# Designs tried in a protein design chat: miniprotein binders against o43061. Part 30

Target 1, 338 residues: o43061
Amino acid sequence: YNHSPEIQRSVYTLTGLAPSSKMAFVTMLTVRAANGENEVENTQQDWYYNSTRLLVHRLVKFKPTKSKYPVVVLAMKGIDQWKLDQLQEDGAIVKVVDPLYAHEVVDDVNDIALLDSRWSMMFTKLRVFEMYEYDRICFLDSDILPIKKMDKVFDVHQLSYSKDSVLFPPTLFYKPRRSIFWRRFTEEFAAYGLTRDDLYPYVFAAVSDPGMWHETPPPFKDYFNAGLFVFKPLKAHYKRLMALARFPKLYDNANMMEQSLLNFAYNSAGAFPWESLDWTFNGLWARKNDLPYLKAVHGKHWQPEGSLGYDEDTSKLWWDAFQEMQTYHDQQRNADLY
Below, E stands for the ipSAE of ESMFold2; O stands for the ipSAE of OpenDDE; V2 stands for 0.75 times the mean of E and O plus 0.25 times the DockQ between their complexes.

## First folded at step 9 (miniprotein)

Design p3 (at its last look DockQ between E and O 0.79; V2 from the best seeds 0.00; counts 0 for: pae E 2.3 > 1.5)
Fold by ESMFold2, look of step 9:
Structure p3 (fold): chain B 338 residues (1-338), chain A 81 residues (1-81)
Amino acid sequence: as target 1 above (338 residues)
Amino acid sequence: STEEVRKLIDEARLLLYLALWLIRRGDFERALEWLQRALDLIREALELARQLGDEDLIQRAEQLIREAEDLLRKAEELKRS
C-alpha cells in the first residue's frame, strides 16, 4: 500500500443536485478606507462599484452570458444607498452585511504580515459562508468579467470521507516565517465544538492559481485562487473557518488575506481537500491565446498600460463590455419612453 | 436630490474614461459620441445641483465640463488629422 497524502484524502463521491436545489452567484462590494477627506470627489473613480455593475449586467441582462440563477451582491455596510438601489435596478439581489474586522477575528493582529491599509477588514469576504439559504454558491470577485455562459460552474462534487478507507489521518502543515522547517498542525474538531460527522459531506471547488503569465492551458498548481470558488454554505464549516482564522501563523500570516486562509483550510493534504474546477471559469493572467477558451477573465482590466497584469487584448475586452453595458442602458431608457 | 447628482457625475466620469480610451485607439467617431453623452449628463447634473444650491456639487460638475470639453476638442483635432 502507498502511504501518500492522496491515499489519506477524503473519499471522493459523486452526488447529483436535487431538482429543488437553490443556487446563486454571489459577489461582494466593499468600502475602501478613505486616505483622508476629499472635499470634492470629482477626480475619484469608483472602479469597484462600476465593475460590480458590469458583473451583474453580464449575469443578468447580457444574453450571451446571462445566467438562469439569481445574482446576489453582498454590500458592506456604509455603501451609499443610491449604489445599492442601482444594483437592484440592474437585476441583483442586494444584501447589506457587517464587515469582519481583523481585530475581531484574529487573536494577535501583529501576526498578520500585510501592511496594506485594507488589513483591518480583510476577512469580510467570509460573510459569504453564512448564506445558508443556498444549496450551492459560486462566489466571484467584482473584477471578474463573464465572457461565456457560466452556469456549468455549479457542476461540482459533494465530498465525503470513509473511516474504512483512511489509512492515516489527514495532516496539515504550515511554515512559520523565518523558518526553513514545516510544522505539523493536527485539527481537534472537539476544540471547535464539532464532531467529524458535523463537517461531512461538504462542497468546495476553485481554480488553480498560476500566479504568473502562463502557457495555454496554464499548468496546475496545488494552490487555488479565491477570486472564484463554489461551495455549500455549512454552519460547521463556518465555525471551522473562524476558528482557524484566529491564528494567522497557520496560513502564511494572511499574506494573501482570505485566500491564504482558504488554501490552508481546504488544503489537498488535509481533511477537506479542494476540488479543481476547469481553468476556463477563472481566467487569471489571461492573454490573447487564452480568450477562445475562457468563460470569464479575472483582473482589473480597466487599468492603463504599465499597470501590473496589463494586457492589450483583455483591456479591449473589458472596455468593449463596458461600452455594451452603457449602450444597453441607453436603449432601455428609449424603450421605456416609447 | 444630491444622490441623483452624484449618480449623473459618476456615469459621466466613466464615459470620459471610455472616450479617452477610444481616442488612444484612434476611434474618434465613437469617442465624440460618448463625449457628447457625457456632456449631456454633466449639464443635467449641474442644473440639478444649482436647483439644490449645493456649491460642492456645482464645482464638481463644472470641473467635469472642462475635462469633457478638453477631450472633445482633442478628439476633433485628431479626427481632422
Scores: ipSAE 0.493, ipTM 0.848, lowest interface PAE 2.3, mean pLDDT 84
Fold by OpenDDE base, look of step 9:
Structure p3 (fold): chain B 338 residues (1-338), chain A 81 residues (1-81)
Amino acid sequence: as target 1 above (338 residues)
Amino acid sequence: STEEVRKLIDEARLLLYLALWLIRRGDFERALEWLQRALDLIREALELARQLGDEDLIQRAEQLIREAEDLLRKAEELKRS
């Protein structure tokens, strides 16, 4: 982690943020894209719903991982009401949101690398950036399992620009689809109807994505996973994100969906470099050796042996956690009956 | 309500997956407990589905009962071996 682009951060003043009463964990529950015309959506287990329940349970109820901060589930419109009600019973604040369709966000959908139905709503996660009622949000993918207290994830910095910086203006490079040549992108805030002062100061922090199985600790890569990030919701930043989102060519043709966009928007070489969070907040490709350090593990740990990214130890953690949650609910139901 | 039936079926199915995982782990005692709970939920769902006259939900619940009972038998056999 010593190789964070410290040099570009020298242009920015980092200020520690005081605790705020308006901080929340936020996850998103999406409608499962129908895998085809004939599979009745109702026949398959909604693993993301189940994982979301477990995440909520860990942050709200389970004493070892219980947070003092509220947990919000952004539920896509069209989710069954009983699922929403259950998540409320689990202790989440449920907020229903309209999807963001790729064809509404992108000027040319043909610039998207993968034109799959699953990608049609990839930008719905960006709705978290509209949650202006909070000073700071930690977004978590629903397949994150807290295994220790995560409240310190909010201990991030606010970044301000130095007016006296003699450093070269930030320049981003992108490679258009089927091009062998890199192109320069110079960001003009006026193109968004924004000034520099509208955009600073800002908060955006995330964990480096190792991209594969790794040693402990994982090596730092100047690319973050969009499954966990801490930010301050700002109207200017949402407007900027939506403006950038119009052009998939800027962000690797959305090859990694919203993660590609966010890594472009908050690129270390850009006007808004991301802050590196401690790797222990987002245990990607985690194995047994990582577990003593991790605060959360991230993956589809409910998947059976033979699945991509299967690990016996993390699978066990997930199923043991799920069993605990079920036991908890059974005990509560029995207690309410007496 | 149809929604309540679907909820019960979903919960029961989840418990079946948990039981399957426990069986693979060799925890047959706990697996049997969850299988019994799943069966109870499915039976409730079946009764509600019958009251609603929803043939699709009835068939789904009946199928899940058969699957749960098969798993229960297998878990009991494995526990004895």
Scores: ipSAE 0.383, ipTM 0.775, lowest interface PAE 1.0, mean pLDDT 89
ESMFold2 (binder alone), look of step 9: mean pLDDT 88; pTM 0.857

Design p6 (at its last look DockQ between E and O 0.89; V2 from the best seeds 0.00; counts 0 for: pae E 1.8 > 1.5)
Fold by ESMFold2, look of step 9:
Formats: structure tokens, sequence, C-alpha cells
Structure p6 (fold): chain B 338 residues (1-338), chain A 81 residues (1-81)
């Protein structure tokens, strides 16, 4: 980052690399919107399924980027079985999850700024926080393309607050200024019986989101992109996320869906500040000058010229990667015959 | 099975998008190779759809053949120029 201060972590005292343990890369494949798209489905390409295949290929098969850690695809219920079977054949561990609908998560869906039928399942990504079988997960959106080795993304800190610090916050939770929901939230959370020992230490690391075209390196902003993050699944943190999720007014009326929630929950000014990862692990708004440094590019690079966020060089990078994957599969089919 | 036909159609359609992208870049040699591969997949899909008697899948495969052949003709004409 350019101008990357350490201000978001000013109150934690525990640092150093977390112990090595059971780690995984996890991505999610969701169901496309139904009804009114039947004709379009027959003529449209399933870009998210195929970008998920490319992500799996890059982490499992392609030597320049392959990982030593397993790759898990969390597939929402309703994905065609042949797609799940193909992802398993590609080398992913495939797990089917039930969706999390907005009406099941929030108290008042009218508090959500932009809710329609396609967004009713916007909280389904939170299922990744229930994968307690892993000690550390790197979640990545399916439209992220690794272009270099990614395994160092797991080199993150375990964080905790010092009980002896004069900078110790007065509460475990961020308080919105003059929020009428503060007391209700505190009472309900305490009713879960959660303590500081249940919530600390924790792991949550992500890449700053520049939000627009930028120079190389991008400037640091105290707002992270939820397309890639590294965390330790903890039951107390999942309970906290679900409790916060009930009240969209706390997180900007879910203006950026789950990203709004996660930025609120791990706000640098709160009790659980996020750790800033090296920008090169999640190349947002990437252009040619970024590419020599990036380990992954993030975007819908299959989209044509004129689309929001289109860049000729990242588009070429994506199609070159797709060509390599197709060549790989053709070669495997021929090798299986001989 | 219908799943196998849908899988072939998905792969072929993706290759058609790739070929179209290569044509716009002027990379006609690679575009023609992927177009031929796409046509092979579509012809396989059409054969299987006919065996199943699935008129919807037959029409989808036939439409894709027409689209692929149009792209192939366009690429060959542009390569000559």
Amino acid sequence: as target 1 above (338 residues)
Amino acid sequence: STEEVRKLIDEARLLLYLAAWLIRRGDFERALRWLQRALDLIREALELARQLGDEDLIQRAEQLIREAEDLLRKAEELKRS
C-alpha cells in the first residue's frame, strides 16, 4: 500500500505468526436467479461456475500457482449435480450448504437498502464461518484468479487485547454514536453467555479496498474488500456476526451486503480490528502496472469492453488462463487414452 | 443423458466466447483452432440429443452450430485480408 498506517491495530498486544494447523482455501458457488430467466439460461454462459473451475484449477493443478493446501467449494443447494461432480473431478472438496435468506437473518428486511429477489440470499457467505473443522481459512470469491503462489496469505497474526492496556476499550463491541440499539444488542449478546476468552484471540485479515482505479501500489483505505479474507472459524465470532446481522442499520443498511456487515464487525475502531494483508493478494481495480506484483487479480474479467471495471490487460490475463485450463483438460483426455 | 448434453453445450458455448474474443484481437490462428474444437463438441452434443429425442436440446445444439459456423467464416475471411 501507499501510505499504509498501522492505525487500525493500535490497541492489540498479541502478535506473531499463528501456529501451523489445518488450513484450506474456500470459495463459494451460488445459484443463479430463477424465474424470468429461463430463455436467457438457454443462451447464457454460467460464468461463475466456470470461473470457479478456473480458480480450482489454478490452486490444484497449475504448477506456477498450485497450493499445498486443500481447496473447498461451498456450493449452495440447488446447483446442478453435474457441476458439483465436475468440480470434484477438478480436485476440489465440494460441500453443499443451505442458503441464508435475508428474512431469516435480519429483524426488519425493510432496513436493507437494496433488497430484491437476487439479493435475498446475500448472507449465505456467512456459512464459511461455520467451518470449524479448519483452523484457518482463506476465503476467496470465485471471480478471483491466482497468478502467483498464494500460500503465504496464511502468514497472519492472532490478535487479542491486553487486559492491562490503558488503551483498553470500555466494551467488547463497537458502539455506533448515539445508536438506540446499543443496549438491546449488549443485553442479547450477554444472554449468549460469551466472554472475552470465547472471543480472543482471533484471526481476521483482509485487503484494503481502493474502490476505484488507482496508481501502483494502491492507497490504503480503512475499509476492506470481502472478496478475500483469512480467518479462524470460531463459534463465538459466528454468534456475534449473526447477532449483528439482525440490525442492518448498524452496517449502513447492508449497502454492500455482507461486506458492510464484516467491515462493521471487524472495524479498526472496534473491539475486533481487522489485520491488513499485503495488497498483492487481492488485486482490485487492477491494471497493467499492478500485474508484476499481484498474486491474484479480482474481477469479472470475462465481461466485454464497456463493462464496469473492464481493463484490456486483465481481460487478456483471464482469457489466457482459461485457454491454459482448456489445453490442460484436452491433454488429460488424450493421456487417458494412451 | 441430458446432463452430458448440457455439459457439452456449456463447454462449447464458452469456447465460442473465447474464439470471438480472439477474433476481435486479430488472433485468427488460435480462434480457428478453438472454433473447430467447439464444433466437435457441439456435433457430439447434437448426436446425443438426437439419441435422447430431446427437441429442445437438438434446437440448442443446431443454433450453436450455426453460430460457430458464422464465426468460422468470419475468421477465415479476416485471416485472408
Scores: ipSAE 0.588, ipTM 0.881, lowest interface PAE 1.8, mean pLDDT 81
Fold by OpenDDE base, look of step 9:
Structure p6 (fold): chain B 338 residues (1-338), chain A 81 residues (1-81)
Amino acid sequence: as target 1 above (338 residues)
Amino acid sequence: STEEVRKLIDEARLLLYLAAWLIRRGDFERALRWLQRALDLIREALELARQLGDEDLIQRAEQLIREAEDLLRKAEELKRS
């Protein structure tokens, strides 16, 4: 899967990274946006919590997928304490974080394509970029299920600029909402109060998003899914991301939430092109034929038949995994009683 | 505590989903096991809710008991067929 655009190799030097003692898997658990006035918050199953538990269990406890690296759950403020306690019991490091509200991040919220309640906190995922205590983080959405060991996901490259390359400032194009014309974006690091040296070297790697059902292996698209990415937390990069985040017009009016922002910020034609991870680390729209290759499957696999993106094999995989987790906990409880 | 009751209800409800999935897959033996576990949790939740005098939690627990019992009957019927 050498499909890193040839352009990246000509302008940037890629250096392999040795293992670090400061690497972690990180997921985020958000408070459910209160779906409309009348749904009593307490009646619906928190599937993301359940999926987060399963993710933690797979990475911490389940021998076939157990990682040597810590698992951190970024829990949004307002999550029930018993859920946090349970995640700690499951073996996660729980870190409570304040939400990042769209109205606090964006200069004009009207530039956001979709103004629903779920979008109000879409930038909370960006809190992972503030985790400077780690050298590398693999972020995972809570609806990712590890099915093999994932530790090799951290085997990424550090990107540096060649001193000899007259890097013409990469030009990105964006189309503002309701504009017929494409506009040019030329990034000026000085606008962020940053130098080039503050921003390099960097690490950012993700898996290409196939966007729909696909053949095995999926075709490469120069657009990554933000449900799994490996990066190095850097203050300069957080500052840059937050500066870019102010202007949804730059990143497709946030049409795909933080994924739009990240794909703009780490655009292949930009100053910080993303590194392509092996597709097997993020099995999007996975089918039976993909499963032998995958290290993780990604989707709402708890959903019933008839749901969008439902697949029988991945559904079975999720429920079997969930059953194993429940069995594990029952065995532990019984062992603690005797 | 109210939180403990909520936890038990949440866990029990999840086990009902698991049991329902297992029933659909024809794994009645495992479904019955999880239904029994769910019932145990709900009964504990109901007792705690009663001790707290929380009518809302009592009603929720009672409703889940009914759902679990219905699934149990369904699983047993399908196992015999």
Scores: ipSAE 0.693, ipTM 0.898, lowest interface PAE 0.7, mean pLDDT 89
ESMFold2 (binder alone), look of step 9: mean pLDDT 88; pTM 0.862

Design x4w (at its last look DockQ between E and O 0.01; V2 from the best seeds 0.00; counts 0 for: pae E 21.1 > 1.5, pTM E .608 < .8, off the site)
Fold by OpenDDE base, look of step 9:
Structure x4w (fold): chain B 338 residues (1-338), chain A 93 residues (1-93)
Amino acid sequence: as target 1 above (338 residues)
Amino acid sequence: STEEVRKLIDEARLLLYLAAWLARRLLRKGDFEKALERILEWLQRALDLIREALELARQLGDEDLIQRAEQLIREAEDLLRKAEELIQDAREK
């Protein structure tokens, strides 16, 4: 990747954003895709629900990580009402959203690398971009565990372009499925019925994805994880995203689902380069040595030993956090009984 | 309601997982007595929830929920037995 976000920043004007009262943490709770495997889905623990509760608890109740900002759970339609009620009791704002099905978003579903049931609703996460009631959103995957205060994650920049910058339209490259040749994509905003002024200024910041186990700090890669990002909801940007989403061939055939799309849409070489957040806001592949620095850890830390990405220290951290949440609720229930 | 039963089952299952995790952790740390007391407390609470769920499932006549609750009871009872055995072993050492 020849264009670091830093190089692109030389072309864009960065303006610090003032505090807003209209900022929120947002997470997504999805319905389990019916894995066609006869495992009675109803017999397995809903770990994503549990992890969502823990995330909400950390941001709303737990003093060391408690945020001043509201926490919104975007719940996919079809989630049991008692789960929604519980999340409201935990202090979340619950907003039920309709899924975005791949066949509704994509012109040709065969361009998706994996036609699995899991991919059928992968675009539902894009519903966060329709939350125009907020000036700034920090999206978090439900498997993110806050371990320190995260409120500074909103301290991002607004990017604008200079009208005097004869910026050649950024050219992105993509490799269509079954092609050995790279193709050039030149973005034309008019194709979306948008002008440049409709799209700027914008906010989009995320953490570099190390992709694997790493040293402390992780090396920077010009590819971000879509499990945590800060942005300003704009109708123009949603329209743009949905237009790009139509063509999986542009974004690696959606190999990494919405992350592929977002990394294309906010590519460092594109018209809307992403801003790099401090790595400590999204501890991917975290180990013991990272923990002193991290504000959040990201992973399926409830998984048993032997699971892919299992780490004893992060597993312990998650389960200790989960126990604290349960203890908190037990104490509240007992207090209400007496 | 069927939904209430499902809630109880899910909560009970979660407590069982937590208890099992705590058991393994505390066994490794050598703080056996406090560990086991907490494990037993969580397991007992899980059992109480599952029993409530089973009763409600029976009232509803939902055979699937009955079977799920009965299975969880067996799992919880097995964990309780193992925890008690570990307590006994720790007291004899």
Scores: ipSAE 0.214, ipTM 0.645, lowest interface PAE 1.8, mean pLDDT 85
Fold by ESMFold2, look of step 9:
Structure x4w (fold): chain B 338 residues (1-338), chain A 93 residues (1-93)
Amino acid sequence: as target 1 above (338 residues)
Amino acid sequence: STEEVRKLIDEARLLLYLAAWLARRLLRKGDFEKALERILEWLQRALDLIREALELARQLGDEDLIQRAEQLIREAEDLLRKAEELIQDAREK
């Protein structure tokens, strides 16, 4: 909250946005393996696709939550064409991306906690960091449901390094758990010949992950949820992320995929600390008392009563939203026939 | 206090969810011995928390919390047995 070190440091940081700045909301739709959840439940709806459509609808068409910024769906190669076509008709910009294979990213695949050839594409979400055409991106997991306007999420700070200020020098420190891998990373990264001006200013902001049921508001934890984050795509930072990704031992053996990597890369004690966003932009473990404040709820809200993490109020909210989307499309189909 | 018991139960529920989630993914992806060891660690920690919660709930005489803790113990022990079977199967194969 207001007393975190990141909040205090952000006071000297400017947004860095100009009137011509180009913003986007970006989500990702991944392919499901043949023996995945869809294969086991072959008669049920594809709820990941349904959630992606609902997210697009809430940001593009639904007036109470509609954004003035474009919505981009990064679709992994292999998603059925009709799903891509439908998302484009729903109003999203759809871009197909190649998977990012672990064997091309990591020095030793045995250092990855989940070692399976079909999980080899686990780093594909990192493609979002290559979208340099945008000045600021808000990435959202497809199971996030906007319930209020989201556009103020882009009002985040840039962290600058000022050589003229001794009052608030950004002297950042982090002691990596795997020091030998840290040395290998720093040697590779140094070889790129990047300067401080290539790396600063930067943007990376996310919501603290409570990890469990909580009071309203949730307590702050120095660990963020990678389901929603705001950043500026920078070539130097993408190079840094890919260099760090080589060494899963640095980020908990990729136990939580890109979330582990990003929390290491933007650790609050490191050279590039993350900024804590207002918790209301990513409502994790949300319940009724959270709803008056939340701008978005995050979770698999379509799951039935009795599921771990089930909450009747957020479930109803999601199903009401899904029904509203279906009604919208029925009305559009009728109008198009005229 | 009742709030302390509720906190322990909530943390145990989270650990059980994470263990079950990871176990389902491992069953679909083959031999992940490193992750299976992580599942066992989460299940053991969850059991410790639930047993602590049950002891406190009995001291408070809170029948609802006692029933919830006893249900969670049964679920955690069932998951633990399944996880041990999966690890043994993976080692033999």
Scores: ipSAE 0.000, ipTM 0.112, lowest interface PAE 21.1, mean pLDDT 76
ESMFold2 (binder alone), look of step 9: mean pLDDT 76; pTM 0.687

Design x7w (at its last look DockQ between E and O 0.63; V2 from the best seeds 0.00; counts 0 for: pae E 8.4 > 1.5)
Fold by ESMFold2, look of step 9:
Structure x7w (fold): chain B 338 residues (1-338), chain A 102 residues (1-102)
Amino acid sequence: as target 1 above (338 residues)
Amino acid sequence: STEEVRKLIDEARLLLYLAAWLIRRAERLLKEGDFESALEKLERALEWLQRALDLIREALELARQLGDEDLIQRAEQLIREAEDLLRKAEELIQDARQLAES
């Protein structure tokens, strides 16, 4: 039974990776209405911009969480230039990218379970897999707040897999949403112009998504959150991801957008199982009891009481951090005057 | 430039959100009888409100020089919002000081 996660773990090799001069944290800043045409979307962009600034501040300037690795902001074309300039002044490397629209990525957009404005460009995260200048990347959503040093997140493994298995690549079975039929999928790497050797070894590590009401520590679930992951950008894996992305029925009709795709592509029962990172690097649905252990909290903690998932302790944590950043800038302004 | 006006407006709006959060927190602290903590939050809120008003007034002056009616309207709306928050904060400060005298 070559599809069992436990059996597959026993037939491949994990090799620890040494630090590299080409490692980076990467986050993404997207746009909904770059020209200020829609106040609601501009307000949502402002909060993501502020959260991105706070993330950069925490990894570049704030001594308790400062990283020795560069921080890159991958900015979608259309973000106001002054925001890009401010992020550069804050200490980030800013790179502008073209969006990846759902209609350009998938063969049939009607295979996507839901379509709204935020989902039309959610495949744009796949651009991070094209950053081949880096040996290892930790991607993190802009609504992640480091509260302790994060650099050990890069302590991951390279995965190698036996090439002698006659059942490789394994057959996966899936059921598209609202279908009564199970379907099978066995990858044909030659259809991508790739060989098995092009795809190994690889790196992909993420944090298990425990659900909203967990205990401390949370239980493991064999499904990861795509808000934080560590990987080596490889051309073969990007080609594979783009090929898989064409067919949303393979990944639950994109029900959770790119998270659905990545969970399918790195499924623990498939050819490229994901590595589980320690839960403290991506604190999902965090509560007071989690905070002493967490290295980062993940959520839109700027949102007011009454918002989904609101917690007063994480809200206070976020606003205290935001206020600290604003105080830092005021102190720098005064130092520039005198 | 239009870009500089938008930068000033966006920075000010976010400072208004910070001030509003501090004011809401202070209001709850007053209901709990913790007037000293409430005063601390309100004083911080006033500092951020004054900074936001300075930015908005600079933005309004520049928007008028550019003749950009949309930016003028946005800046004037933010001034009204900031002044409403300021009045609320000052009312709560007065309440807190009277409680402290008891």
Scores: ipSAE 0.012, ipTM 0.558, lowest interface PAE 8.4, mean pLDDT 84
Fold by OpenDDE base, look of step 9:
Structure x7w (fold): chain B 338 residues (1-338), chain A 102 residues (1-102)
Amino acid sequence: as target 1 above (338 residues)
Amino acid sequence: STEEVRKLIDEARLLLYLAAWLIRRAERLLKEGDFESALEKLERALEWLQRALDLIREALELARQLGDEDLIQRAEQLIREAEDLLRKAEELIQDARQLAES
């Protein structure tokens, strides 16, 4: 898969990382904002909770996809305790986190492209960057279904800068809201109270987002999906992310929420280019032809026929997986009764 | 507790969704002429429906003890939905058996 973004190999050194005992899969469970009147039927089932349980089950219990690494669920404060207890029973480490509200993170909320109730908490995912107890984290959206072992996702590189490289400060371009003209952003680490040495080496790897239905394999785009990424939690990087997050104008007015921010922060043309993971770790818009290659499928596969992005084969995979999980739990309950 | 009732209702509803999906899958398999696979899915759907009904009945009893009319009504509604799915699954089982014998 030759389409790694050409990490400016002239400027950065990639070093393979050895296995660490401090690696985890992390997912986030958010409180569903009660959307308005029409979501009444869908409000009755917390599909993200159900999908989170399935993800946990696949990584902790289900032998074909079982990982050796711990699974952490970052649960937003306000989730029902019984859901948290169930996720612990499923074998997850549950960590309750306070939300990051957009109005607390952003200097001007009006710079956010979409102001709905979901967007108010879009930055809560950034709490994963505070998990300094781990050397590497693979973050997974709760609507990712592992279908093969994913442990190799942690086989990423650490990026260092060459001391001898006159790093011209990478110039990123952004288009402010209502501006016709692109502006240059030159990152000054001193503005964050950080040095270059505070920020390097780093780890950040993700899968290219095809954005729509695609051929097998998907075409590479220099834009990653924020539903799966591997990184090293560093205080300096969290500080940097929060500083950048203040200004939605830098990251397409948060048009794709935290994904916009992350794609700006780890832009290929920036100081911290992202590493391309193999597309098979995050099967976006997956169809039957992709399945033999995929290690995970990503989407709301519980949705009925006629839904946007519905695919019968991935739907079958999800529901069959869900049935297996239910069967497993029924067998465990019966075994505990005898 | 009200929380326990809500948990039971949530679990039961999820099983109803699973059963409904299996029923729809069975309907497709029947159209494809795979009667054996259809029957397997339908039998599994019946198991989930029965489990859902058990959970709902427990939830209903607890809701009645609590005097929570809203939870009672929700549980009763789910019973109706489960019974409708049971009827549909049973009809499809009969259809599948007839088609397999023909």
Scores: ipSAE 0.581, ipTM 0.839, lowest interface PAE 0.9, mean pLDDT 89
ESMFold2 (binder alone), look of step 9: mean pLDDT 89; pTM 0.881

